# VH-VL binders against Arf-GAP with Rho-GAP domain, ANK repeat and PH domain-containing protein 1 (ARAP1): the designs that were tried, part 4

Target 1, 186 residues: Arf-GAP with Rho-GAP domain, ANK repeat and PH domain-containing protein 1 (ARAP1), of Homo sapiens (Human) (q96p48r954to1139)
Amino acid sequence: ASMGDTLSEQQLGDSDIPVIVYRCVDYITQCGLTSEGIYRKCGQTSKTQRLLESLRQDARSVHLKEGEQHVDDVSSALKRFLRDLPDGLFTRAQRLTWLEASEIEDEEEKVSRYRELLVRLPPVNRATVKALISHLYCVQCFSDTNQMNVHNLAIVFGPTLFQTDGQDYKAGRVVEDLINHYVVVF

## First folded at step 22 (VH-VL)

Design g5 (from g1 with heavy chain A33Y S50D, light chain D94S)
Fold by ESMFold2, fold request of step 24:
Structure g5 (fold): chain C 186 residues (1-186), chain A 121 residues (1-121), chain B 107 residues (1-107)
Amino acid sequence: as target 1 above (186 residues)
Amino acid sequence: QVQLVESGGGLVQPGGSLRLSCAASGFTFDYYYMNWVRQAPGKGLEWVSDIWGSGGFKYYADSVKGRFTISRDNSKNTLYLQMNSLRAEDTAVYYCARDLYTDLGWYFDSWGQGTLVTVSS
Amino acid sequence: DIELTQPPSVSVAPGQTARISCSGDNIGDKWVYWYQQKPGQAPVLVIYEDSDRPSGIPERFSGSNSGNTATLTISGTQAEDEADYYCQVWDSSSDYVFGGGTKLTVL
């Protein structure tokens, strides 16, 4: 029934994180943390698609250079990659369990539940979740400049990471919880 | 399930002020950006303003900048538009619209029925 | 900033195909959304992301977007399809931009 670990089919770096994810996150960290509306803004559709196709063909050969790639095109390529994963970052098998965990009212119980769920993810998925949430934690540290606080990031990344139509707020709540409790969850 | 109900429209003199409200129900309000869009009689749609989910980030069309203020009260699930220094050209039906994010795009998936503002001497 | 141009009106016989264009510089690089507005009513989303239909929108509504033109197509047009139709894009410099609207008449 369960669809396999589709992230492991990507080119992986030394840390078990897909090279495509690492390159996009690293570029945004270096060039995009002070960009107003980072991740909320949309890149140009054709530029985003060409970049994503290049990264899918051979991510190791793609070099993102400051001034040659617009930060919004890179952020859109990363979001599209995560959105299009056949099994999703949190996997189809665990998707509902993650969403239900967001409704636990006791904060210590909720944090403990998230830690349990992380252990059950495939290793590449778990490493990728940690890298992404760590990155988003860093992005919100610059929210006075970039205007993307935890809540605004959650609105964008909830539907993206859980591959929803945006109608269910629970996906955003998971992302918000993971960023807010980053230190104790990870 | 999503419901948006505008109120506060009416007749007002040029230079006057008016405050519009939009009551939201059927969704978790603070997880969505909200917008005002207006339509002058016999004319097309014009985006007026948006406000991000936390309520701290606000943007305005040039035609209203400095005169209109968007705000939200997430505890009451209500969106507001404070309109000052009103002009005859501000006469329009004002719609409240929910902003939805999916697949790299933002769009208005739900609209209220609108409230009419008439600016006339 | 991008400006979207629509024809002011389109007329079609019942059962025929209506095509409503939305022109803008490099509009093919943006997602296009289409709204239907019947007289005295709020707009209703009929196409999102160029070609996708929300739940409850009939299959006779379809959309395309390439180059400088997006098109809303209504096949087998019915009398109830008489409405104003607006295209919309999101733009990083001007936020939301609407076309001027097209009045569809079913003769």
Scores: ipSAE 0.461, ipTM 0.771, lowest interface PAE 2.9, mean pLDDT 88
Fold by OpenDDE, fold request of step 24:
Structure g5 (fold): chain C 186 residues (1-186), chain A 121 residues (1-121), chain B 107 residues (1-107)
Amino acid sequence: as target 1 above (186 residues)
Amino acid sequence: QVQLVESGGGLVQPGGSLRLSCAASGFTFDYYYMNWVRQAPGKGLEWVSDIWGSGGFKYYADSVKGRFTISRDNSKNTLYLQMNSLRAEDTAVYYCARDLYTDLGWYFDSWGQGTLVTVSS
Amino acid sequence: DIELTQPPSVSVAPGQTARISCSGDNIGDKWVYWYQQKPGQAPVLVIYEDSDRPSGIPERFSGSNSGNTATLTISGTQAEDEADYYCQVWDSSSDYVFGGGTKLTVL
């Protein structure tokens, strides 16, 4: 896989999750859940870039070990990877429909809409979204320690996942909704 | 368009207290981190404090820790800075600034006009 | 803690290129942001992520960042560009760090 490749063109592991995503999520789960400001803090650009290049070249051969990689470099690599997806995690075709769904006032209707939209995603995208949201749900469980509650995570990941400049709050709202309703949506 | 309007500045004696407000409009306030940045007369910019969107987490510069308290009321789209035990070195124009996030950094894309705080006997 | 150093002042003739440096240890590993501040006004973001321009900022403004130095470049400098310029980075230990500012004078 190289820069500019679609999500489905990545090295895929079990359950159609890109290995690059799995490696990062797994490492952060093991080493970063209690890290203050996880995903808020930024890694060093050079280290993040080198890691990301290695992962893109051959994610299966990359082994992340505690002490060898700073958790913020790994988290930054993950975010950059997701942001750099040519079609975005939620796909270009469905991006607006996701954002519109966030405006639904009735919670049950909104959840139903998100379920429908998930079905419309390519299998790899759907699996990746589920894995990522599950991970973020886990991260926010430690918000008392890492200072990253659902809302704060949404503010960070909204722009990342929807490839915006942070001005569109609806992107964050989608992520917030998915984390809050993870159990019923997925 | 994004608008930030500071108020509450004025003259105060050393050891006194002052509360600044920042009225925000033109964006969904609770989905953005907000900051106070100050500038002493003829000096540079100094970050003072930030508060996260939900209002649950706050950070302060070492120079104001224990004396200043940042808060926000999302229902009123308002940011606050309670300043206690004021010192002469706290004299500055205080700016309210909106914080944006990109994958590798935080920065201020919008600033208010500022409000002057003068601490003098 | 990272410290950002800027020259106190830079002078340039109209139409010439102004360069304002911002030095810091391994600053090339961070995003650098630049703000313009005219007398009596609030700062205005002119460069973000080392080299990107916000909407409304003239193309004559550009930025670069490598090694230990970030640079704000203003090509074809105009009289209205006379202002103070501040570089800024985000740091995990100190949050937001500003340079000392540079006064750009257009002769």
Scores: ipSAE 0.403, ipTM 0.807, lowest interface PAE 1.8, mean pLDDT 93
Fold by ESMFold2, look of step 22:
Structure g5 (fold): chain C 186 residues (1-186), chain A 121 residues (1-121), chain B 107 residues (1-107)
Amino acid sequence: as target 1 above (186 residues)
Amino acid sequence: QVQLVESGGGLVQPGGSLRLSCAASGFTFDYYYMNWVRQAPGKGLEWVSDIWGSGGFKYYADSVKGRFTISRDNSKNTLYLQMNSLRAEDTAVYYCARDLYTDLGWYFDSWGQGTLVTVSS
Amino acid sequence: DIELTQPPSVSVAPGQTARISCSGDNIGDKWVYWYQQKPGQAPVLVIYEDSDRPSGIPERFSGSNSGNTATLTISGTQAEDEADYYCQVWDSSSDYVFGGGTKLTVL
C-alpha cells in the first residue's frame, strides 16, 4: 500500500471529494438504497480487496455499473477506504475533541460546536464528511425497506470513521448527531 | 467493564412458554446489536436470534422462527427472548452476547454466563 | 449457506503445537472468529478476523484463513489450554454460523 496516502493525496472530483468516495456513494445511491442491511452486511473479502485495489490505482478509470458489482462489495470497499485513512476522516488532531463534543447535553450548543469543528477540518475532509453524511441521510430515508435507520448507520460508521475498536459509544453518537442535524450543521 | 447477566430459565413442559432476560451494564447498550446463542447439553453453539440497536429489526434462526420473539428495552439496558411453543430440542443454556462492529467485522466480543432452559415432560 | 466442519477432538502433548481446523466452502473469503470454552463457562473470544488476538489472549494463540480452511494454532500448548474451540463466520445472509467444536486435550 502507498505510504502517506491522505484525503488530499487522492484523486479529487468536481466537488473536491475523493473520486473513490464519489464512485462508491453514487453506486450505492443508484443501486443500493433498498438493499436490506446495506452497510451492516459485509462483502466478500477477495472481491472487496480487488475493487479497492482498482480504485486506489486509478479511481477515475473505475466505473461501477449495475449488475457488475455486488452492492455489499462496494459498501465494504468504501468502509475499508475510510477505515484505512492514515490520519482518519476527522483527523487525529481533532478526534478526541469531536468525541467529547458528543457529550454536550444542550442540543443547540452541541450543534454549534460541531459547526466550529467542521471549520477546523482540512477542506477535503470537510467536503467528504458533508458528502458522506448527506448520503447516509438518504440511506436512512429508505430504512423501512433497508432496515438502516440513523441509529443503525451510526453503529457501523462510528467505529469506521473514527477508527476505533468499537468500545467507544461516542463515535456512533457523533455520526448520529450529524445525520440528525444535517441541514443545520452543514 | 461489560457485564451481561441472563435470567428466566427453568423447567417447562413441551408447548409451554418462558421469557428470558439479559441485564446489561458497563457499556452504552443501544449502540450495540445483541444476540441470543444457545448450547444444548453436550453439544455445540447455535445462534438463535439478533436484534439491531434501535430494536426495530430482528432476525431468527429457522429453527425458532414463529415461536421466539427477541426484544430490547434500551431504557432499562435489557434484552429479552420470549419463547413460546417450546419443544424438547429447545433444551439448552441460553447466552446473551454483544455483537461488536469494528475493523469492518462483526463478532461476539462479550458473553453472559447463560441461563438453563429445560423442556421436558 | 456455508457449513463449517471441525475435527471432534485434537490431542497434543504439553509444549507441542496444536492445530485446529475449520473447513468450509470458500471460507477464505469470510472473516473467521475463534472462541474458547472451558467446562461450565461461557465462550471467550481468542481470535478475531482470522488472525488477530484480543487483548489478554496469550501470544501462543494465532490463526490463519485461506482457501477452504481456517486454522487455530496454539504453540507451546499448556494444560490450561484444554477446552472446546469453536470457529464462527458471519455469512452474507446475516446468519451466524458456528463449527461443531473441537475438544483440545493436553496429555
Scores: ipSAE 0.550, ipTM 0.796, lowest interface PAE 2.2, mean pLDDT 88
Fold by ESMFold2, fold request of step 24:
Structure g5 (fold): chain C 186 residues (1-186), chain A 121 residues (1-121), chain B 107 residues (1-107)
Amino acid sequence: as target 1 above (186 residues)
Amino acid sequence: QVQLVESGGGLVQPGGSLRLSCAASGFTFDYYYMNWVRQAPGKGLEWVSDIWGSGGFKYYADSVKGRFTISRDNSKNTLYLQMNSLRAEDTAVYYCARDLYTDLGWYFDSWGQGTLVTVSS
Amino acid sequence: DIELTQPPSVSVAPGQTARISCSGDNIGDKWVYWYQQKPGQAPVLVIYEDSDRPSGIPERFSGSNSGNTATLTISGTQAEDEADYYCQVWDSSSDYVFGGGTKLTVL
């Protein structure tokens, strides 16, 4: 798939998740959960771009193997894919609504609001959010080793998923809330 | 408007201690990693230490490991650098810098004006 | 860890193009940041992620990065551009690495 393809235009797996997302998440789950600074660190730009080009061309044909790909190159390819989505993971139409939900003071109402917003996402977007947040929940379980607790993951993935300039904390707050409440929200 | 104001610099003898502070305003402090960067007189910039948003993870340049401790109090929007066992080579202007993550990279987007630490017999 | 090498000085005439290099092994595989520092002042970010300008930085500032060299370019150099310039990368093994700095003189 080309850089400009929407999420639904990607090759999809059995659970309506883009194969490119699944490949990266699966590799990092197998090889990267104990890697210090996973997702905070950046891979080599040339290796990351080459991997991303291969995945965009035919994600089903790419099979990641430890020793062939550095975990930071794979994590950077995933982040670049999500950052470059033309409409974003949470869609441009819903972006502000998601950010405003992070300001709800009552925790139960905030969780309920996130569940409501999830059902309004296109099916591929919703499935991808669930898979990604599930993965990040797993990553933070190893935070004593990898240093990436929920808050640190939110700092990285907030701007990445909401495609922001990083000046507003609300994007990070949404990601943090979804990880912290993973069991109840999903 | 992002503001970073360092304080606590001064003259100290070798083997002494100082604690630097950086008061932050104009942003949600705990959602940003913070750094200390120093500059010896007539020399270039040298990264000293960073601390991650929640304050639990801290990293140091080899030249200061075991002697300096970075910390933050997110309730007071304040970054600290505790400097112990000071040496003449620690003489520098110490800058507080905010670390911004966007466009898939990290950089120091905001700097304070610095505070001078002089270590002299 | 990567070591960044900059020329200690660069001189240009007003209105001419200044080029400040930053050399490092495979620096083209890293994001490069450039900071301007005038005497007695804090550094100011002028280029981030190889080639992008923060808001408020004149478009005469540009950057490139490939292979073993990143370059800060100032076209139409003005007297107020006289300053020290530092390149910086983030290296996963040592976090942040600065070049030694380049003094730009406009004469």
Scores: ipSAE 0.489, ipTM 0.778, lowest interface PAE 2.6, mean pLDDT 89

Design g5 (from g1 with heavy chain A33Y S50D, light chain D94S)
Fold by OpenDDE, fold request of step 24:
Structure g5 (fold): chain C 186 residues (1-186), chain A 121 residues (1-121), chain B 107 residues (1-107)
Amino acid sequence: as target 1 above (186 residues)
Amino acid sequence: QVQLVESGGGLVQPGGSLRLSCAASGFTFDYYYMNWVRQAPGKGLEWVSDIWGSGGFKYYADSVKGRFTISRDNSKNTLYLQMNSLRAEDTAVYYCARDLYTDLGWYFDSWGQGTLVTVSS
Amino acid sequence: DIELTQPPSVSVAPGQTARISCSGDNIGDKWVYWYQQKPGQAPVLVIYEDSDRPSGIPERFSGSNSGNTATLTISGTQAEDEADYYCQVWDSSSDYVFGGGTKLTVL
């Protein structure tokens, strides 16, 4: 897999989750959950790029070990990978429908809508979204330590996942909703 | 259209206190980090403080830590800066600025016109 | 802590290309942002992520960043471009860092 490849063209694990995503998420779960400003802080571009290139070349051969990689470089690699997806994690076709769903005022209706939208995603995308949101849910559980609550994570990942410049708050709202309603949506 | 309007600036003596306000409109205020950036007369820009959307997390420049307090009221779309123990070097135009995130960076896409704070005996 | 250094002033004739540098250790590993400030006005974002232009910013504004130097380039400089220009980065240790600013004079 290389830059420009679709999510489904990546090396996939048993649960249809790209290995590159799993490697990053697993490492951050082990080493970064209590890191202050995790995902808010940025890694060094050169290190992030090298790591990302290695992961894209052969994610299965990359073994991230505690102490060998800076957690911010790994988190940046993950964000960059997700942002660089040619069709986006939520797909270009479904992007607007996700953003519109965030405007639903009734919470039960909104949750129902998100469930419907998840079913519309390709299997790999759906599995990846679930894995990522699950991970972010875990991250926010440590918000007292890492200072990354649901809202803060949403502000970071909204633009990343929807490939925006951060001006549209709806992207963050979708991510926020998915984290807050993780148990009932997934 | 994004609008930020600062107020509360004025003349104060050293050791005095002042509270600045920034009224925001034209965007969903609580979904953005907000900042104060100041500029001393004839000098450059200096970041002062930021506050995250929910208001739970705050950061300060070392030059103002312990003296300034940033806060926000999302119900009023207003950002505040409580300035205590003011010093002459705090004299500056204080700007309210909206913070955006992109991959590997934070930046200010919108600025108010600023309010002047003068600390002088 | 990272420090950003800009030349205090740059002069250019109308229609010529102005280049404003922003130097810092390994600045090429960071996103650089540029702001324009005219007298008595608030700063305006003119470049983000090294080289991208916000909506409404003329195409004559461009940016680059590599090694230890970021550069704001204004091609076909116009009289209205006379202003102070500031570079900015975000740093994990220093948070928001601004350069000292550059006064661009259009002769």
Scores: ipSAE 0.396, ipTM 0.806, lowest interface PAE 1.9, mean pLDDT 93
Fold by OpenDDE, fold request of step 24:
Parts: structure tokens; C-alpha cells; sequence
Structure g5 (fold): chain C 186 residues (1-186), chain A 121 residues (1-121), chain B 107 residues (1-107)
């Protein structure tokens, strides 16, 4: 896999989750949940890039060990990977429908809409979204320590996942909704 | 269109207090981190403080810690800076700025016109 | 703590290329942002992520960042480009760090 490859073209692990995503999420879960500002803090560009290149080349051969990689480099690699997806995590075709769903006022209707939209995603994308949101749900459980509550995570991941420059708040709202309603949406 | 309008600046004596306000419009205020950045006359830009969208987390430059308090009222789309124990070196134009995020950085995409604070005896 | 150093001033003739440097230890490992500030006005973002231009910024503005130096380049400099320019990075320990600013004079 290389830069520019689609999500489905990546090395896939169990449950159709790209190995690159799994490696990063797993490492952060083990080493980064209590890290202050996790996902808000930025890694070093050079280290992040090298890690990302290694993961893209052969994610299965990359073994992230505690103490060898800074959690911010790993988190940045994950975010960059997701941001660089040619079709985006939510796909170009479905992007606007997700953003529109965020404007639904009735919470039950909104949750129902998100469920419908998830079904429309390609299997790999759907699996990846579920894995990522599950992970972020876990991260926010430690918000008293890491200072990354649901809203803060949404502000960071909205632009990343929807490939925006941060000006569109709806992207963040989608992520916020998915985390807040993780149990009922997934 | 994003608009930020600062107010509350003026002349104050050393040791005095002043409260700045920044009225925001043209965007969903609570989904953005907001900042204060100041510029002393004829000098460069200095970051002062930021506050996260929910208002729960605040950060300060060392030069203002313990003296300044940043806050926000999302229901009013307003950012505040309470400045206590003011010093001559606090004299500056104070800008409110909207904070945007990218994968490896935070930056200011929108700025207000600024409000002048002069601390002088 | 990272410190960003800019030349106090740069002069360029109209139509020529202006280059403003921003130096810092391993600055190439960070995103660099650039702001333009004209007299009596608020700063305006002209470059983000080392080399990307916000909407509305002329194509003559470009940026690069490698090693210990980031550079703002203005090709075909115009009189209206006369302003102060500031580089900025985000740092985990210092939050937002600005350079000292560079006054660009168009002769």
C-alpha cells in the first residue's frame, strides 16, 4: 500500500480493519489513553512521516512497542493516514449525507439515520469507522486525565475524517454524535 | 462570513483591572477554540491565552498566568479576557483569533480588529 | 522551548522575488504558518502547513520548510505586499510561538 491507495487496498486484518489503523489504535490504547492532549498534540513531522511510510509499505511487519514510539507520532500518523485517504473514510459519495444527518434535531431520528448511513458504507470503511469511534469512546472515558472529552475529540477528528480545513463544524458534530451514541449506533 | 469584534480596551493604571470582550459571528462558535493574541506598540505578536470549545480547558502564556482569566459564553458567542494586576508591559493591542486544527498544527485563520489596552500611571 | 528567528527587514524591488526566512531548531519537523500584517490592520493568514494557501491569497505567495529554516516566498512582489510578516508554529510545551516578524519593504 502507498499514499493514494484506497482504504480497501490496504493490508486488511481481522474484521476488515486495515492493519495500519489497527496498529495505531492498539498502540494508543495501550500507551496513550492517559496521555494529556492525546490526538490534540502534534507529533514531529519527520518521525510521523517515517512511521507512516513504514506502515504504508508493510503494516504487518511494523511492531510498535512501548517506549520506542512517541504516542503523538503514532496518533499523528493515524490522523494523517485517515486524512490522506483518496475517497475519505466516509467516502466522497456519502460525505454530504453524513453532514446533513448531523442537523437532524430529533436524537432518535438522527441515530436511526446514522445507522442507515453506516450500512451504505463499503465494508472496510464501515468496519474502520466502528473501530475508530470505539477507540475514541474509550479515549474520552479518560478525559479527566487526558483532557480529551467528546467535544475536543470531535473538533480534532471532524476535519481529519471529512478532509476539511476545520471551517465546517458539521464534520465535528458527526464525530461527536457517533461517540456520544456509540452504544446505540454501533 | 467570520467576524470577530473586540471591545473593552482603554487606559488603566498599573495594578488595575480590565475586561475584554470578543463578539463572534458567522460561524458555530462552540466548535472552535478561541485565542487572545496581543501586540505591544511597534512589537511582534505574542500569544496570550486560549480556551477550548466547551470552555473547560484554558491555557495561558507564562507572562500572564495568575493574572489573566480567559472565558467564554457560547450562548452569547462571546469570548472574554479578565485582566487583573495589570502591568506596563501588558500595554498592547489585544486580538481575538479563531483557532483551526490540522493534523500537525494549530493556527489562526480569523482575527478581530483588536482593542488597545494601555497601562500607564 | 523553540524560538523562531526572522530577519528584521527585507527589501525588494517591484516585480522581484522576496524571501523571508524563519529559523528554528528542527523547524522542519513542525508545520509553519505565515501571517501578513499591514499597518493598522489585523494579521491575515497567508500560508498554512508550510506551503498551502488559504482561499483568496494570491498564487505569488508560497512557502517551504526544511531542516532549520522555513521560507515565505513572494514572487513578482507588488507594492501592496509591503507589510510585516510573521511565522508561527505550534509547540507542545509553549503552545503558539511566533517569530519576531519581518518588515517587507517594496522599493
Amino acid sequence: as target 1 above (186 residues)
Amino acid sequence: QVQLVESGGGLVQPGGSLRLSCAASGFTFDYYYMNWVRQAPGKGLEWVSDIWGSGGFKYYADSVKGRFTISRDNSKNTLYLQMNSLRAEDTAVYYCARDLYTDLGWYFDSWGQGTLVTVSS
Amino acid sequence: DIELTQPPSVSVAPGQTARISCSGDNIGDKWVYWYQQKPGQAPVLVIYEDSDRPSGIPERFSGSNSGNTATLTISGTQAEDEADYYCQVWDSSSDYVFGGGTKLTVL
Scores: ipSAE 0.399, ipTM 0.808, lowest interface PAE 1.8, mean pLDDT 93

## First folded at step 25 (VH-VL)

Design pa1 (from g5 with heavy chain F57S)
Fold by ESMFold2, look of step 25:
Order: sequence, then C-alpha cells, then structure tokens
Structure pa1 (fold): chain C 186 residues (1-186), chain A 121 residues (1-121), chain B 107 residues (1-107)
Amino acid sequence: as target 1 above (186 residues)
Amino acid sequence: QVQLVESGGGLVQPGGSLRLSCAASGFTFDYYYMNWVRQAPGKGLEWVSDIWGSGGSKYYADSVKGRFTISRDNSKNTLYLQMNSLRAEDTAVYYCARDLYTDLGWYFDSWGQGTLVTVSS
Amino acid sequence: DIELTQPPSVSVAPGQTARISCSGDNIGDKWVYWYQQKPGQAPVLVIYEDSDRPSGIPERFSGSNSGNTATLTISGTQAEDEADYYCQVWDSSSDYVFGGGTKLTVL
C-alpha cells in the first residue's frame, strides 16, 4: 500500500524531496555507480517488492546498508515508485506539454522551454526532477564502466517517468535532453 | 506501424561468413534495444545477441561469443549481425526482435519474419 | 545459469483448460514472458511479467509464477490456440533464456 496519492503526500526530507527517492539515490550513488547495466538491469521481484513496501510504510525508518540490499533491487524499487505515482512526476496536467517541448528544433529555444516548464511544476515535483536528473548525470559520468550513457539511461527513464507503454520516443528524448543540458537547465 | 525485415541469409560452407541485415521502420530506431534470436529447424528459440540503443553496448550468448558481432547504424535504421567461423549448429532461421522497455520489464514486442541461414558442406 | 524446462507436448479437448508449465530454480523471482508460435509464423507475445496480457490477447490466456514453476493457462481452449509455446526469462548472468517449448494440440 502507498502512504500517499501524490508526490507531495510522501514523507519528505530536508530538501523537500521524498525520503524514498533520497534513500534510493543515496544508496545507488554510494554503491552502484560502477555497476554494469545499473538501472537497465532488473532486481529480483520478491526483494524489490519487499523493499518498496517497507519504504512506502515508513521511509524514514529504512536505512540502506552496503551488503544488505543488491543495487539492482534498490534501483528497481526506485523505478517502481516513480512508475506508480498516481499523477506522475511531471504531473498529468503538464505531461503532453513536456513531450511536445522535446520536438522543438532550435536547441536554445528547447532548453529555455524546459526551464519554463520546470518553474510550473509543484515545488516537490521540481525538486525531485532536479535530484533525479542530477543523479543520472552522475551515473553517466561512469558510463565507461557501467555502460549507462545518457541515451541508455533515457531509454529506461523515459517510459518510467512519463508512465508510457514504451511506444513513444518523446519521453526518452525529454530525459536525454534534461541530462545533456543539466548545468544550464538546473 | 513497426516493421522489421531481415535479409542476408543463405547457404554457406562451414568456416564461412555471412552478414545479416534487419531494416527497421515505423519507429524511432535509436530509442530501442535490438536483438537477434534464432531457431534451428524443428527446435526451440535461442537468444543470440543484443545491442543497446546507441550501439556501444553489445552482449552475446556463449555459443556465438567471439564469432558473431552485432552492430547497428542508427542513421540507416538498420541492425546487423556479422557471423564468422560458421558451424553446422548455426543453421537456423534468424529473427530480428525489438526489445521494449516499459512497466519495469524488457520483452520482445515485435519480430521480423526471419531469414534462413544454412551451414553445410 | 538458469535452465527452463517445459513439457514437450500438451493435449486438450476443445473448450477445456490447458496448462503449460515452465520450471526453473527460483523462477518465481524473475519476470516470465510467454510467446506463442504458430506454424510458419514468427513468435507473438501472449503474457508478460508473469500474468499480464498485451492488448489484443484474449482473456482466456492467463499466467502465474511462484517458487520454481511458472504456468501458462488457456481456459476454454480453441482450435486456433494450437501452437508452440515458449517461456522466457532475463537474467544478468545468462541474458535471455528460453524454455524448450511445448506443442499444444487441440483435439
């Protein structure tokens, strides 16, 4: 069961970011940056579901320790959390506008449009997007080892964040654009 | 609509080489991982190789590692399989398959009709 | 490396329930996918993630997965369901692994 319906209804940490997201990102940053195929690989279903249930019950009480959780189980729990958000990370109201922005041909205009769209997100959603994209930027810095360059991360996180059936490339393009332009956008 | 069309199959002697192609259309090719899956006559399906979206990451079944090379040209929407040092047990229909990521799973949502490779002396 | 074992054949009368097993060590901790292959055709996905149906697959197809066995179930089996059925998992050490296939005959 979920503790809340929207992102803002989750337990939040000091930075206005859901504790679930912070816990998973922190663990992957400490233990998973050199793991080959991180985020592309899927964890074991029973371990992933058990971890996600404990995080949803009381994320503040969950402390991930090296050796206690496989990095793929933690990455899968994070992806499942984001996939299952009722309104989605980019909100239902703004979803199509984000996807349409990915089709803007002029790169400077596209980046400016993404900055505008970020301002329009609820504060918790905006902080969470920034934290997640910052993390993915860090992951791709190790792509020579982990094989997860920007494009490969976008293929995974596009459908996950925009909650699509994977048939539409625009979700992946948004994620790829945000990672590639991280410094300018955020 | 998604279309995958394999070509390049044929008859080859043991130790020979073939290059298979798969022409993709109806989708943005570089945003999808691609696979080769084969089926020997009268036998089951066997995964051969995959290649990730940008083409740098490639993985192979042990039975073909070192002999087969998967590649892609995203500007031409084409997947390739270079097969060297062919053996009789490589005789099969070779399918091109699109690997779809959604709902936190990977699966082959679209298949070509296959191209036959026959390795015989 | 995980090995997936399927019975070579299963026969059912029309309208009866067919059950096709796929056995593997701790297969219940992996997502299982099922493909249908009719003679002379490419495989078609009929079940993904153990129990979910792609759009366009009849409701008579269902799946389960626990412990060491995944099962494809076809209720009210029809003549058009006669085909070969393959289970498949993905594993980081073995990549994509298929079962040996089961020929379903509808008599």
Scores: ipSAE 0.666, ipTM 0.840, lowest interface PAE 1.6, mean pLDDT 90
Fold by OpenDDE, look of step 26:
Structure pa1 (fold): chain C 186 residues (1-186), chain A 121 residues (1-121), chain B 107 residues (1-107)
Amino acid sequence: as target 1 above (186 residues)
Amino acid sequence: QVQLVESGGGLVQPGGSLRLSCAASGFTFDYYYMNWVRQAPGKGLEWVSDIWGSGGSKYYADSVKGRFTISRDNSKNTLYLQMNSLRAEDTAVYYCARDLYTDLGWYFDSWGQGTLVTVSS
Amino acid sequence: DIELTQPPSVSVAPGQTARISCSGDNIGDKWVYWYQQKPGQAPVLVIYEDSDRPSGIPERFSGSNSGNTATLTISGTQAEDEADYYCQVWDSSSDYVFGGGTKLTVL
């Protein structure tokens, strides 16, 4: 692992959210909410990698402007960053408990469980999860335009956030639940 | 284990219609993109269509757009391909394939054995 | 639209190294996937993300991708490796794109 690979080792903003996450989310919010297939479409690997390297080196110095970066490169950079986290966004220690929570049938109990699990996350992780899910909630609000409803976003971000190869559907279900219940969970 | 079983192939005349089915088992069907990929006799692989897990988004190759319709019934773990206005060049083995996602790409990790569609007068 | 070009055939003696190329404009900026198809069978994924092997795929299979060419390499080629091999990419404009396929013959 290279230096600065952990979430807590990143440059943090005022709300304990890594600046790299904030930059990407902010840009996509401004330029990508109505982009068809946002987060489904992939950027160019070379451009994505260069952007990601720049952000990892000094996220505070990176200013993403409309028209300068392809939104798919930015979204790919964000996904790669999240996927590359050594312990994952939900931490290695809590990973299985999150997946198990997705199997709770009672919705109120499930929401309560997610709230409990969020409290167990480190502050930076918790803040980042909240920011990301909030963003995805906004993205799905434009699903008629961008074709990315909650379920579609969950299919994409489940493997990314839980660092799976897409084999475990529970990962997607957690993301889906968090988006659907964003208002009551956070 | 993941299993995909295609059916519905057969002989059809040009201009005719045919509906293919793919029965899926061994995985949570509605959390995966599903695809149709075809292979003409002695030819290569050609992507035909895909459908998202929820069934809301569909994409088609230009060669079949307007003639083919992909759909799915998640309650039955079944993928469908309605083929209308069939042409001789549509003759192929049609594969059902499961789509997996990584951070920068989409690929097919599981395939059925295929069903043969022959369009001939 | 991106097009992927493969040689129609490659021949190799048993134990030798087979190399199958997949050429496309700036293919190095995309993930390349490789599939093996034996006669009368469905395709099987053998390489994903340029160079990673799925579980169950022998270590003799490897992949690389740079510039305009991706390469599937089979070291110590065995008779059972005789098959058609297809490269594939995902493209935002063309969706899933396959190469024309390469028939690998083990002499």
Scores: ipSAE 0.285, ipTM 0.776, lowest interface PAE 2.6, mean pLDDT 93

